VH-VL binders against q17rb8r558to768. Designs and how they scored, part 3

Target 1, 211 residues: q17rb8r558to768
Amino acid sequence: TAELSHLTKNVPIFVCTMAYPTVPCPLHVFEPRYRLMIRRSIQTGTKQFGMCVSDTQNSFADYGCMLQIRNVHFLPDGRSVVDTVGGKRFRVLKRGMKDGYCTADIEYLEDVKVENEDEIKNLRELHDLVYSQACSWFQNLRDRFRSQILQHFGSMPEREENLQAAPNGPAWCWWLLAVLPVDPRYQLSVLSMKSLKERLTKIQHILTYFS
Below, E stands for the ipSAE of ESMFold2; O stands for the ipSAE of OpenDDE; V2 stands for 0.75 times the mean of E and O plus 0.25 times the DockQ between their complexes.

## First folded at step 2 (VH-VL)

Design r05 (framework fv_romlusevimab)
Fold by ESMFold2-Fast, scan of step 2:
Order: sequence, then structure tokens, then C-alpha cells
Structure r05 (fold): chain C 211 residues (1-211), chain A 124 residues (1-124), chain B 108 residues (1-108)
Amino acid sequence: as target 1 above (211 residues)
Amino acid sequence: QVQLVQSGSELKKPGASVKVSCKASGYTFTEYAMNWVRQAPGQGLEWMGWINTNTGNPTYAQGFTGRFVFSLDTSVSTASLQISSLKAEDTAVYYCARDFGYSSGWYEDYFDYWGQGTTVTVSS
Amino acid sequence: SYVLTQPPSVSVAPGKTARITCGGNNIGSKSVHWYQQKPGQAPVLVIYYDSDRPSGIPERFSGSNSGNTATLTISGVEAGDEADYYCQVWDSYSDHVVFGGGTKLTVL
């Protein structure tokens, strides 16, 4: 559709931090270029923009996540507090510029669906094991850090009965990736994955390292 | 071990520019935000702003817009503060300070390591 | 425009307990961090997240934070504790770091 087509060409890109499907990403926006970008997103009715981390070889990374604007508070000094939540993941196809901020032509990412019943059973077993490890890791954090995570990201999402209902897989995987103290390189590699099994396996390795 | 080493003291005339550098070592530079804090003679600590070392995006406190510029050179793990059109009131010790959490999505961050400070004196 | 208020000075006898307060509206809902600064030196973190101590900071340093007042407590005060002490919060709403005005601790 026209709306979907518009959301894949010349998409405005906020070059700042990692963002993940379903995960809150609150932003404090003061730069004129980004204030303009947010205002345009609201005025056009899309209320969305892309988020990518910077890249030393290219201006920003090849993968990112769309952010949906939930609320905006304009401050008297010209700054904005923007409450967003992660939406669809994307791969960057072409890079551009507009009024000082980056733009991109993008292609949305979705997990490849597993259809074999034995593989689905094995996937559920892996999922349940990794979820238990995640819960254990979170419960063993110092009270202060757990409080900060709860305040910023909310509680760890509960596990889902149908692991493949959502195109990005279970929400708790993304919540966990947002809160784990790992190198952005690892976060970006996991964001780019199209396999839930591969993503769960990588998350398991990270959790085992911190256990 | 983590260390932040700042450039040496500067004596400048009004209207000149100065660039203060802060070289980080002992950790991955881009994993921690860098803050700048000013302390005028006999005064308290005054937060100037921070720079996201992963994205290069600076945030300035209201009193430090216009003449103050934060920048990075990630190839040498260095953050820099440039002050243009120097005034006598810019005379102060300038500190860089490492901030753990905001770049990782953590809130209510603190400064775990500080540079030794750079004294900037503006006089004729 | 969030403001932290500290007493400008506190005096204490050696071996006694010093208490340095940091006042702020509903500060108990924020995390308070404390720094020690000796003359001619950079600040040093002594307490973070209200009450946690960095490695190397003696257990006689402790913190609390409730309601409108955070407190840095130094028990068994030593001459080497003479310094300026600053409280700090990160106001996430404004994305601003706020420092208290500092308290000069004098050990008599």
C-alpha cells in the first residue's frame, strides 16, 4: 500500500542507539535536525522513524528498528521528550540525507517460519530453557539495577504459547537483549537474525557467560 | 586499568579559542558516555553536558550552548571540548568524566572515573 | 530546573560521625550519587545508587535516601576525610545531571 511504500523509501533515520521490536525507547531530543524529523513524522501522520547506531565504515549500521511515537512532550527550552516503542526491524538498502539528518531506503525483516513439527518441538524446548536462564539472570541482579530496568523497560515479558505468532518472535528476547550488558556488535548481530533458533542460541551463550 | 588523561593547562586571551582533550584507556571507549563538568575558582561542580561515544551525538546543558562544542576521535579514544570566543567567566577547571549507563539504556547514571582536570585561564 | 541543596559546611571531631544532607523535591524517587573532592584533585565517587560503595571505599561511608532528603554518613571520621562532598542525581526527564552546591567537611 501507499503507506507501506512511503515507510520504505526515504525513511528518516535517528542515528543514536539500538532499538528492538516491542521494547520502549524513550528519547530526549534537543538537536534541531531531530526535532524537525520528529515534528515531520507527527505532521505526516506516520508517527514513525528508523533508529540505527553509528558505523565507522558507513554513516550508520546496515540494520535497525523502526520506532513508533507514543507520546511527545515539548519543553519550553525547545527540547522534546519522546516516548517510543520498537516496531519492525529493517535492513538498509540505500543511504541519503535530508535537512541534516540521515535517511534510508529499507527492507523490513521477518523471522523465517519453522514448519516441521519435530523442529517446532525442539524450538519450544530451547525457548523454555533459555527463558528460565533469563529469569535466573534477572533475579540475581542487584536490587538497584533491577529497579532501573523495571523503571525504564518494565518487567520481562511472559513467554508466549505460540513462538511464531509474531514476525519477530517472542517479545522477551528483545527485552532481554536491550538490558544485557553486551557489546553493541553482539546486539546488532542478534537484531539482524532471521532465525528464532539462532537468536535463542546466541542469547543462551550470552547468558551462560554471565552466569 | 581505567584512566582518563586530559591535556595541559591553557592561558588564553579574551576572544581566543581553546581545545581541551581527554584520552581514555583501559576500556572500550565507545561503551561509556563521556561527560564534561566545569568548576570555576572556589565554586562547585557544574555539569556542561555529555557526548554519546557510540553515536557522536552531544547534549549540552542550557548554559553551554553556542560557544561550546563536544567532539570525538574514536580512532585514538579521545573526547574533546572546544570553547570559542573565550570570556573571563570561562576561567575554570574542566573535567571529563566517564558515565556508565545512558548509552546502554540505563537511567540515573553516575561518574565512575574522572580526568585529572584541565585549568583554562582567560586573562590579558 | 531541579535543584539539590547542601549545607555549605559541616564540622566534626575525629572519630565521630559526620552527616551531610542533600535536599531535593521527592529525591527519594531518584538515585543519589556522592563524590569526594580534595583540594587540587579531581572528584572521586564514594557512594552510588543511594547506598552502594565502589571497590576501595571504606565501609564507614554509607548513604540513605528517602522523601526529600538524601544523606551521606561518614562514621569514625579521620583527618583524611576532609574534603568537599557533592551529591548528584540524573534527572532523566530533562536529561540533565544536577549537582548539589557542595559541603566542606572540616575535621577539627
Scores: ipSAE 0.000, ipTM 0.439, lowest interface PAE 13.9, mean pLDDT 85

Design r06 (framework fv_romlusevimab; at its last look DockQ between E and O 0.05; V2 from the best seeds 0.00; counts 0 for: pae E 8.8 > 2, placed apart)
Fold by OpenDDE, look of step 3:
Structure r06 (fold): chain C 211 residues (1-211), chain A 119 residues (1-119), chain B 108 residues (1-108)
Amino acid sequence: as target 1 above (211 residues)
Amino acid sequence: QVQLVQSGSELKKPGASVKVSCKASGYTFTSYWMNWVRQAPGQGLEWMGWINTETGNPTYAQGFTGRFVFSLDTSVSTASLQISSLKAEDTAVYYCAREGDYYWAFDIWGQGTTVTVSS
Amino acid sequence: SYVLTQPPSVSVAPGKTARITCGGNNIGSDSVHWYQQKPGQAPVLVIYYDSDRPSGIPERFSGSNSGNTATLTISGVEAGDEADYYCQVWDSSSDHWVFGGGTKLTVL
């Protein structure tokens, strides 16, 4: 939605965990401040808010991901389950507060496109290699763990023909980043990258470590 | 049993102040927003604002800024409304109401506190 | 400001169906709650989210919301249903809860 693409000022921020483009992020909400935030988000029509991990220095991280609300389920105990999916990545420009929840002025992140044919070729090769490694890693997981991942995050996205079609690059990279048991700080560094090559390189390192 | 119990009726003179209390029981007080509603004699319900029971941050509706103060004592699960510089037009029944498990509806109400301002 | 319009009064014979309307611009896109208030008592939530009933509320109470009008319907009206009824909406533009003016239901 064009209107939503301009949501860059006073963006409500849910401070909790890492979120990634295209990756489902179900939330359990109970705090009044976030109940309000979600209510406003839905009723104003935006149905979006930002997700950032906590930061000891700045309350929340400098980078995050927008979440699109798909559905809200209210539980008998007063909690709610919010079905969300990752959208655009962003960098925090300014932090604020509104009625107990954090807000931010943000700028959206997009990958820098590679124009050189040789570089594109190299990028493709790297991509395919890392994808293969990712598949191997996932297949070698124990059945129980694999099932849990599938239940929470869904199946690993397929390879895209055009690696630069989406501003966030291939979806499987984010899926993998979400399921890899790495430190959030490391995940955050990858989220902030605007180079697919750099992301792939880091992901490859992680995969090597867990192989 | 989930309930809100408010303080008793108040008779005040103009210029005085009053504090209405609302004690919650039967649920986690700090997990639900608390609202205040005014009802003048023979009139309808008027939303005054709410308070975040977790953070203590109040929000006042238009027309209820300045003389109206929402506060909390979480140790006793109590929300309070203080009205200063009372006026005759402040004569009303004041309700506390919780936004409950339902879709942001006021599912639990206090019994109301009548505040009468008379010279 | 968002304004909810209710008829001041509605009269109905026992056993018949009462309909109380709540008008608002594009109210159908909003979630409407309804409260019953008997004389000298606090309001009681009778319908939430347009058409859902809280536990303990009789099935005689139902709600609908579409277009510019939300409706509280009370079938098989009983003497005990005589009360004031208020609709409520969250106004996202002002971040305010808004109540209708209330409707006095008289059971004839």
Scores: ipSAE 0.029, ipTM 0.572, lowest interface PAE 4.5, mean pLDDT 91
Fold by ESMFold2-Fast, scan of step 2:
Structure r06 (fold): chain C 211 residues (1-211), chain A 119 residues (1-119), chain B 108 residues (1-108)
Amino acid sequence: as target 1 above (211 residues)
Amino acid sequence: QVQLVQSGSELKKPGASVKVSCKASGYTFTSYWMNWVRQAPGQGLEWMGWINTETGNPTYAQGFTGRFVFSLDTSVSTASLQISSLKAEDTAVYYCAREGDYYWAFDIWGQGTTVTVSS
Amino acid sequence: SYVLTQPPSVSVAPGKTARITCGGNNIGSDSVHWYQQKPGQAPVLVIYYDSDRPSGIPERFSGSNSGNTATLTISGVEAGDEADYYCQVWDSSSDHWVFGGGTKLTVL
């Protein structure tokens, strides 16, 4: 069962949108190829597949995020409503095709842990500053836009006590990236980062631009 | 101990109907979709269609619409194939097979049910 | 429209290698499964997903799939390997499973 516990080769790829660790990604699946992909993911026990945005040069982007299937509702007309949530991030090593959908050999991404005590303190200060800026940005949105975000993505996650407990860093960073009105190139750049400090710095730059 | 057990052979006259059953055991019935495959005497395997064991919705291959009906009784983990208005050309061995753990390959097959249609 | 082409028969001497082909347009982009059927018995899965073996299938059985041809290879052929062999793919354009016509392997 290497494919079930360590899915890194011939990983099925849904080419559609950006996905982020811990962020819900509800899908309405109409195409036979993707219905087959989802069905396979459920029956093999993997219950996950990759999500990548399209790319003009390589069919789909070099980085993506695994989506974990939480619930599936099959409709009588063959459509599926799939509740997913983002899991591990990955880098694409090799592209392929199987049964009408894209596949990839991948390498999972994890944030590099900061070990130095002074750097950890500085990281916490940066985190708290950027979190406050994010809260201010969200609260200053017009009520209509704030309501739409809450309906689709839910509330902004609370701050976590240990910033490096999760391999992808704090959940609120990914929630924020999903809702910020930024170019997909910026989103992809942040998704690919292995440094929480650099990710927070780039998020701060984006927030400053919109403030 | 995963197993599919089919009903016994049938000898029918043209115009009659027949119902072939396929009882699953040793796994969660609704987690694996069920396929039907026909094999005429001396011929190859011919896919007839499938039934979604969770929803009960069938899909039929071209040539198996109309007279052929797939159904389920999930309370007894059984899938059934009904053929109406039997013709001599329906003479075949009928297999049920689940889409299994090996990337939807048909990993478990019933033993087959021979249906003979003659006057 | 999607059709899988297999040779109707292949003969091989005991201990030699048998190769059974399955031709299909761009079949290398499909996942190919292979089944063995002995007389009077139900088919048995011997290779799945182009080249992988289910539990209990001898290492003598292997598979490959590229371009327009998938191949089932049986090395060190034994008399007990005499059977009909079928390839199978999922045709994503029609939402149908497709079987090849079958190949009768004879061990001389």
Scores: ipSAE 0.024, ipTM 0.613, lowest interface PAE 8.1, mean pLDDT 89
Fold by ESMFold2, look of step 3:
Structure r06 (fold): chain C 211 residues (1-211), chain A 119 residues (1-119), chain B 108 residues (1-108)
Amino acid sequence: as target 1 above (211 residues)
Amino acid sequence: QVQLVQSGSELKKPGASVKVSCKASGYTFTSYWMNWVRQAPGQGLEWMGWINTETGNPTYAQGFTGRFVFSLDTSVSTASLQISSLKAEDTAVYYCAREGDYYWAFDIWGQGTTVTVSS
Amino acid sequence: SYVLTQPPSVSVAPGKTARITCGGNNIGSDSVHWYQQKPGQAPVLVIYYDSDRPSGIPERFSGSNSGNTATLTISGVEAGDEADYYCQVWDSSSDHWVFGGGTKLTVL
């Protein structure tokens, strides 16, 4: 299928915000170059493009996330309302420009699996501890803030039985990073991580800061 | 069979109006934007603008804002170009062209409609 | 107001290679499409996205695009290749399609 294609060359890049695997990323697209990029993605059947945050030195960051188009509405005033969800993470290998928007040659990222039985056990313990901390944080939010999160992002994903089954690790980790007001440098560093242990450790530090 | 079939040639006097039609067949009309291209006698191709066939929103190139109107009738898969207050310099062949699957190049063209404006 | 510059004409002997240029400031950052138009006929897409051929276009048609010049190359030119050739780009500064002025290919 087109959704399973592993595009790696001259990938169109929307330079805007942080996107995370499995997390919805609704967009209002009004700039002509991005409106054209979105229409082309739908018309060609690829239905995906890369999302990166801006970078003053390189135009856009060294890491990003593919967005998969779920739904699009073309408005009479020329705007596009685009519902997307995060897919594969990537590292930027080479930057380019085409038809007024950024492009990149990319390399996809996946988590490195832990094979050692003792390390797997420690990883499960760390995961369960951090997941419990995240649940507690979310349940203790003021009703207004919790309702806003539920409206925009949905509920926190359920914990997963196999922590290493998904190539990007547990979905709840990404959901949490999307809803927390995390420092931009931490956002990008976590996106780039291929170690679930490191990601969980970073999330634990963030939750401790907000507790 | 994917094709665009345009209305026949028109001979008009200055000040009259003309409507060129472009009927699509063999594909989903609203999935591809329609472009209009003018070619004056002995001259090159000149992009006039497009119409979004899904929404009906036109965009006109510089120099074609005013007397030129793009429209749709999606019930019969037809795009139309209306030119009002015809002038001698409007004498040209008018093409419709689909913005298509080959990286939005114009992959299917109508046969062209010759509009001649003379006194 | 992006302008694409093409030579008005190019002549080539049968069986030789024709090269038709399309000049534009930093055109190598644009997607260039090429159309063939024979007398009294509508244009036909022959090259898209700088170098790709749509279905039905023979392999002897090829294209390149870098720097300030895009080039349509026709190897093994035949009498049936006599036509006007137009380049086209999307001008992102105006959000308009732009055609080059056209090049008449003559096979002598």
Scores: ipSAE 0.011, ipTM 0.577, lowest interface PAE 8.8, mean pLDDT 87
ESMFold2 (binder alone), look of step 3: mean pLDDT 94; pTM 0.957

Design r07 (framework fv_romlusevimab)
Fold by ESMFold2-Fast, scan of step 2:
Structure r07 (fold): chain C 211 residues (1-211), chain A 126 residues (1-126), chain B 108 residues (1-108)
Amino acid sequence: as target 1 above (211 residues)
Amino acid sequence: QVQLVQSGSELKKPGASVKVSCKASGYTFTDYGMNWVRQAPGQGLEWMGWINTNTGNPTYAQGFTGRFVFSLDTSVSTASLQISSLKAEDTAVYYCARETYTYEWGSDYTYAMDVWGQGTTVTVSS
Amino acid sequence: SYVLTQPPSVSVAPGKTARITCGGNNIGSKSVHWYQQKPGQAPVLVIYYDSDRPSGIPERFSGSNSGNTATLTISGVEAGDEADYYCQVWDSSSDHVVFGGGTKLTVL
């Protein structure tokens, strides 16, 4: 039985939507194969599965995010309501199948830490600038869009004092990517990045595009 | 088990005010927006606007600015519609309806109303 | 402002198929929802997001949406299907919900 932090082989994959570290991902599950997958995840104690978007050439994308199951309601009409939250990001190494659902062998992604003092200072300055731009974008969004985002994803996370404490970087970056109206190919590109600086730079470009 | 229960019918004179309430049960009140829809006698459905149950922010359709006020009391899971300075043209059945959340990348936001109150008849006559 | 056009009435014999249309400029790029309203009752959502059925709605109800026309199709029509039917979209330019004028389905 693999430990949760080392679950890398034959990982069950839900092929549906983008998922991001720390971001809620509520699911309504009707298909028997996925209800089975989720039940197995609970019964084995892993309480996790992978989430990937579909891909025309490879069945599903080369990158995804693990989802941690927080709560599950199996309804009498065959539906399952699953509350999940994003965990570690991963790259797909090998694709498989099990009882009608996809599986994958994966490797987890972590941001490469910046160690140079001057680079850390510049990263903080970039972070603070982009966070300010994100706040302005969200505040200037039409009220109906802001209200729906708040209902589904909650409030934008506050700034973190240590930008490199989490292996995936600040939570607000992922919250913002979940709510920005960007092409899935662009979202997938950002999810795959191992550099917080590169990710902040890309987010900044997206925000200026919608300014 | 999910239901919206509205207050009883009202008969008012022109110039009076009325408050219609809509009590939600069977779900977390603040997870879903609340819409108000009007139907005049023999007429179709007319969207009045909605209120965000999490933030309290209302949005009114063009014809419903001014005399109409949407409000909430989250402690009792109740949304309310107040109409001031009633006119004969306000005679209608007023419905509250729960708004489903729909956020899909690349698409315009879209909203459906999956649970409806039974309706409150407001009659304005002298 | 965005306008949805429905025929005011449609008549159908029991067991036959009724088709109720909802016309709108480039409506195929929007998501269409359909409501059934019986006399003296509140509306009931019967189709959402063009073609999805809520739990409890019979498979006889289906929807489609392309180009300038969305359609609600009711196969094997029963007397109990007599009602007014309304289509609905959300208009992004005004940030408003738009209803069609309604179609009265008569099963004769």
Scores: ipSAE 0.000, ipTM 0.459, lowest interface PAE 12.6, mean pLDDT 86

Design r08 (framework fv_romlusevimab)
Fold by ESMFold2-Fast, scan of step 2:
Structure r08 (fold): chain C 211 residues (1-211), chain A 125 residues (1-125), chain B 108 residues (1-108)
Amino acid sequence: as target 1 above (211 residues)
Amino acid sequence: QVQLVQSGSELKKPGASVKVSCKASGYTFTSYDMNWVRQAPGQGLEWMGWINTYTGNPTYAQGFTGRFVFSLDTSVSTASLQISSLKAEDTAVYYCARVPYYYGSGSYLDYFDYWGQGTTVTVSS
Amino acid sequence: SYVLTQPPSVSVAPGKTARITCGGNNIGSESVHWYQQKPGQAPVLVIYYDTDRPSGIPERFSGSNSGNTATLTISGVEAGDEADYYCQVWDSSSDYVVFGGGTKLTVL
């Protein structure tokens, strides 16, 4: 919503793992600082926080994804079980700290719309090709990995009629990026892209490598 | 950076029980599943099974059901192996070793990149 | 069910090349990983996914995998390479980890 869209200053950041639009991100939280962060998110009614992977400078990455809290259980032993789903992507503008956890001033990311008719046609062709390659990759995966993916991430989302309807592009791209066995640097690079064509091209290269 | 530190050596009598622990540090505990591997004196490596660190679900190799129990304490990033009704043939070095859970960054592996130092369990009368 | 066969021992002179084999039915279709274990120590990963080396493992260590045989190759062997070497696959059919019986590398 418009209210949530204005959460750009002093956003609490969980520094842990990659998160992606529409993709489930269940968290098992035991650190007091993050337990406090999650409690505050619930108390203020925002019910969301940022997720960024750490980088080599004992900081966190320049790009991340907001996580929306669906459910939370605070356990007596200090653990918290938090059911979240990925929301908007963001770029980090300024880093800060609050009571032991990181914060950031952020700018939300949206894909740049393709307006040219020939480019839209080429985008659809690329999309359909890459989707087919993704389906083939998943169906040929070992049973162990396929079972883990289905249990953790659910089924691959279906193709969408309008490739540019959502600000982050098709949901299946993010589901696939979450499950592909690639270096976090490459995942972060793809997360930061504002071009659906560039994202599909990169995903295609990764799939070809694992074919 | 990444460390798996196991509990100290144990000397037990047949019929006793033992609990071997493996404390992880330097990484997100729930992003890597924990495997158990044993090595009897003068013998090779024998895979016992693994436990999903996020769900707590164990998988046991053939021959390691019943008396062997894998467990977790996620609050302290520790995996444990309990052996009940100890037998002389349980004498071995027990290792914990990690493989990635298919979580977060989307990586998966089927090799052991880091190993604990091993816990010697000796069962004698 | 799936079995990996390694020679019990391999001897090599310093500076020469050692080759340690790991035999398995259609093993070239599996991913093979290799571990080095020195006396009284935990195993250390030296090769993963047939050919790749972890950070810190010398370029002298290389791997290959085709048909029914995977091979760990150690060129310019040094005294410090003396150890037991184990191959490993995660068998897709049984969903079980399988280790080879181990090969003792002796540097003469």
Scores: ipSAE 0.011, ipTM 0.475, lowest interface PAE 9.4, mean pLDDT 85

Design r09 (framework fv_romlusevimab)
Fold by ESMFold2-Fast, scan of step 2:
Structure r09 (fold): chain C 211 residues (1-211), chain A 122 residues (1-122), chain B 108 residues (1-108)
Amino acid sequence: as target 1 above (211 residues)
Amino acid sequence: QVQLVQSGSELKKPGASVKVSCKASGYTFTSYAMNWVRQAPGQGLEWMGWINTNTGNPTYAQGFTGRFVFSLDTSVSTASLQISSLKAEDTAVYYCARGRGYSGYKYYFDYWGQGTTVTVSS
Amino acid sequence: SYVLTQPPSVSVAPGKTARITCGGNNIGSKSVHWYQQKPGQAPVLVIYYDSDRPSGIPERFSGSNSGNTATLTISGVEAGDEADYYCQVWDSSSKHVVFGGGTKLTVL
């Protein structure tokens, strides 16, 4: 409901890996603190929590992505297998702790919409160029690497006619960012962007580097 | 699978009223704007305006205010154009066209109805 | 008050390249869409956003747009390409869709 969309204070944070809007993020949870966190998310009905990478020895990054729980298997040995998918991006405002796991007060991020048609035309041209470069990069990968990506992430999402329909922009951008072999610093930088144009430009630079 | 099917041709006398319908199928009707475009005999295409299929709010181009009314019946995925107080100058083929674009789904037209000929003569 | 200017007619021999222009003040900063209309038929979108092709439109149809002129290019012209062609833009200042006057393409 509305309550799920307004989870912004004392949000439970899983400190582990990068997560992206619309991208699957399967988790194998064995630590007691995180098993408790997942169980609580299910019991309260929110069925979501934040995911952030570790930024320093005992802290986490200023930006992350909410993960929505799709399915959970609690194993007899106490482990949990959690199927999640990325939702809204967020910026961390305040850090906290609860029963051994991190929490945060957050604000959700969304892209700033471009309203001028001349700017939208330029955005569309950049988008189509970068999408073409992404397709070429993926098709030119060695068969075994391409197969591994398809098995884990599925096929690259198709182009969307309305680039600004989703508050996080086109799904293929996030799929690509998840599969590109780039430094987490670059991934975090792209995740934090509020401009689709800036994000496409950065992705283009990364793809050009690998060409 | 996307289709826009318009009502049949009309022959009217000056001063009469006419209603042209456009029935959509093969897509979610309320997700795309419906536009109206007129073409007088031997002339080019003339944009009349659009209607927001989600809200029902019409927007009319200059020259098409007053006598022209855009309406919807969302229960049957149909948009309609009514012209009152018909004049000889209203003789034209009237097209409905699905609006598509990055600014409110109204900037270009990916699917068109077959057209409805309205002839106004004494 | 924005106006798009097209030549009223263009003639081309079969197998040659036809070029249909659409003139407008600083049109290169706008997005141009192109429609094909055969006699007695509704218009069909052939190019959108300057150079993109809808599914089903042959690769020999292409578009460009820079400065004051947009161009629809049809290579290897076939008899079936005879039609009226219309360019179209959105004019942000007037909040109005603008069509060109149309170009009749004749294949002789």
Scores: ipSAE 0.000, ipTM 0.441, lowest interface PAE 18.7, mean pLDDT 87

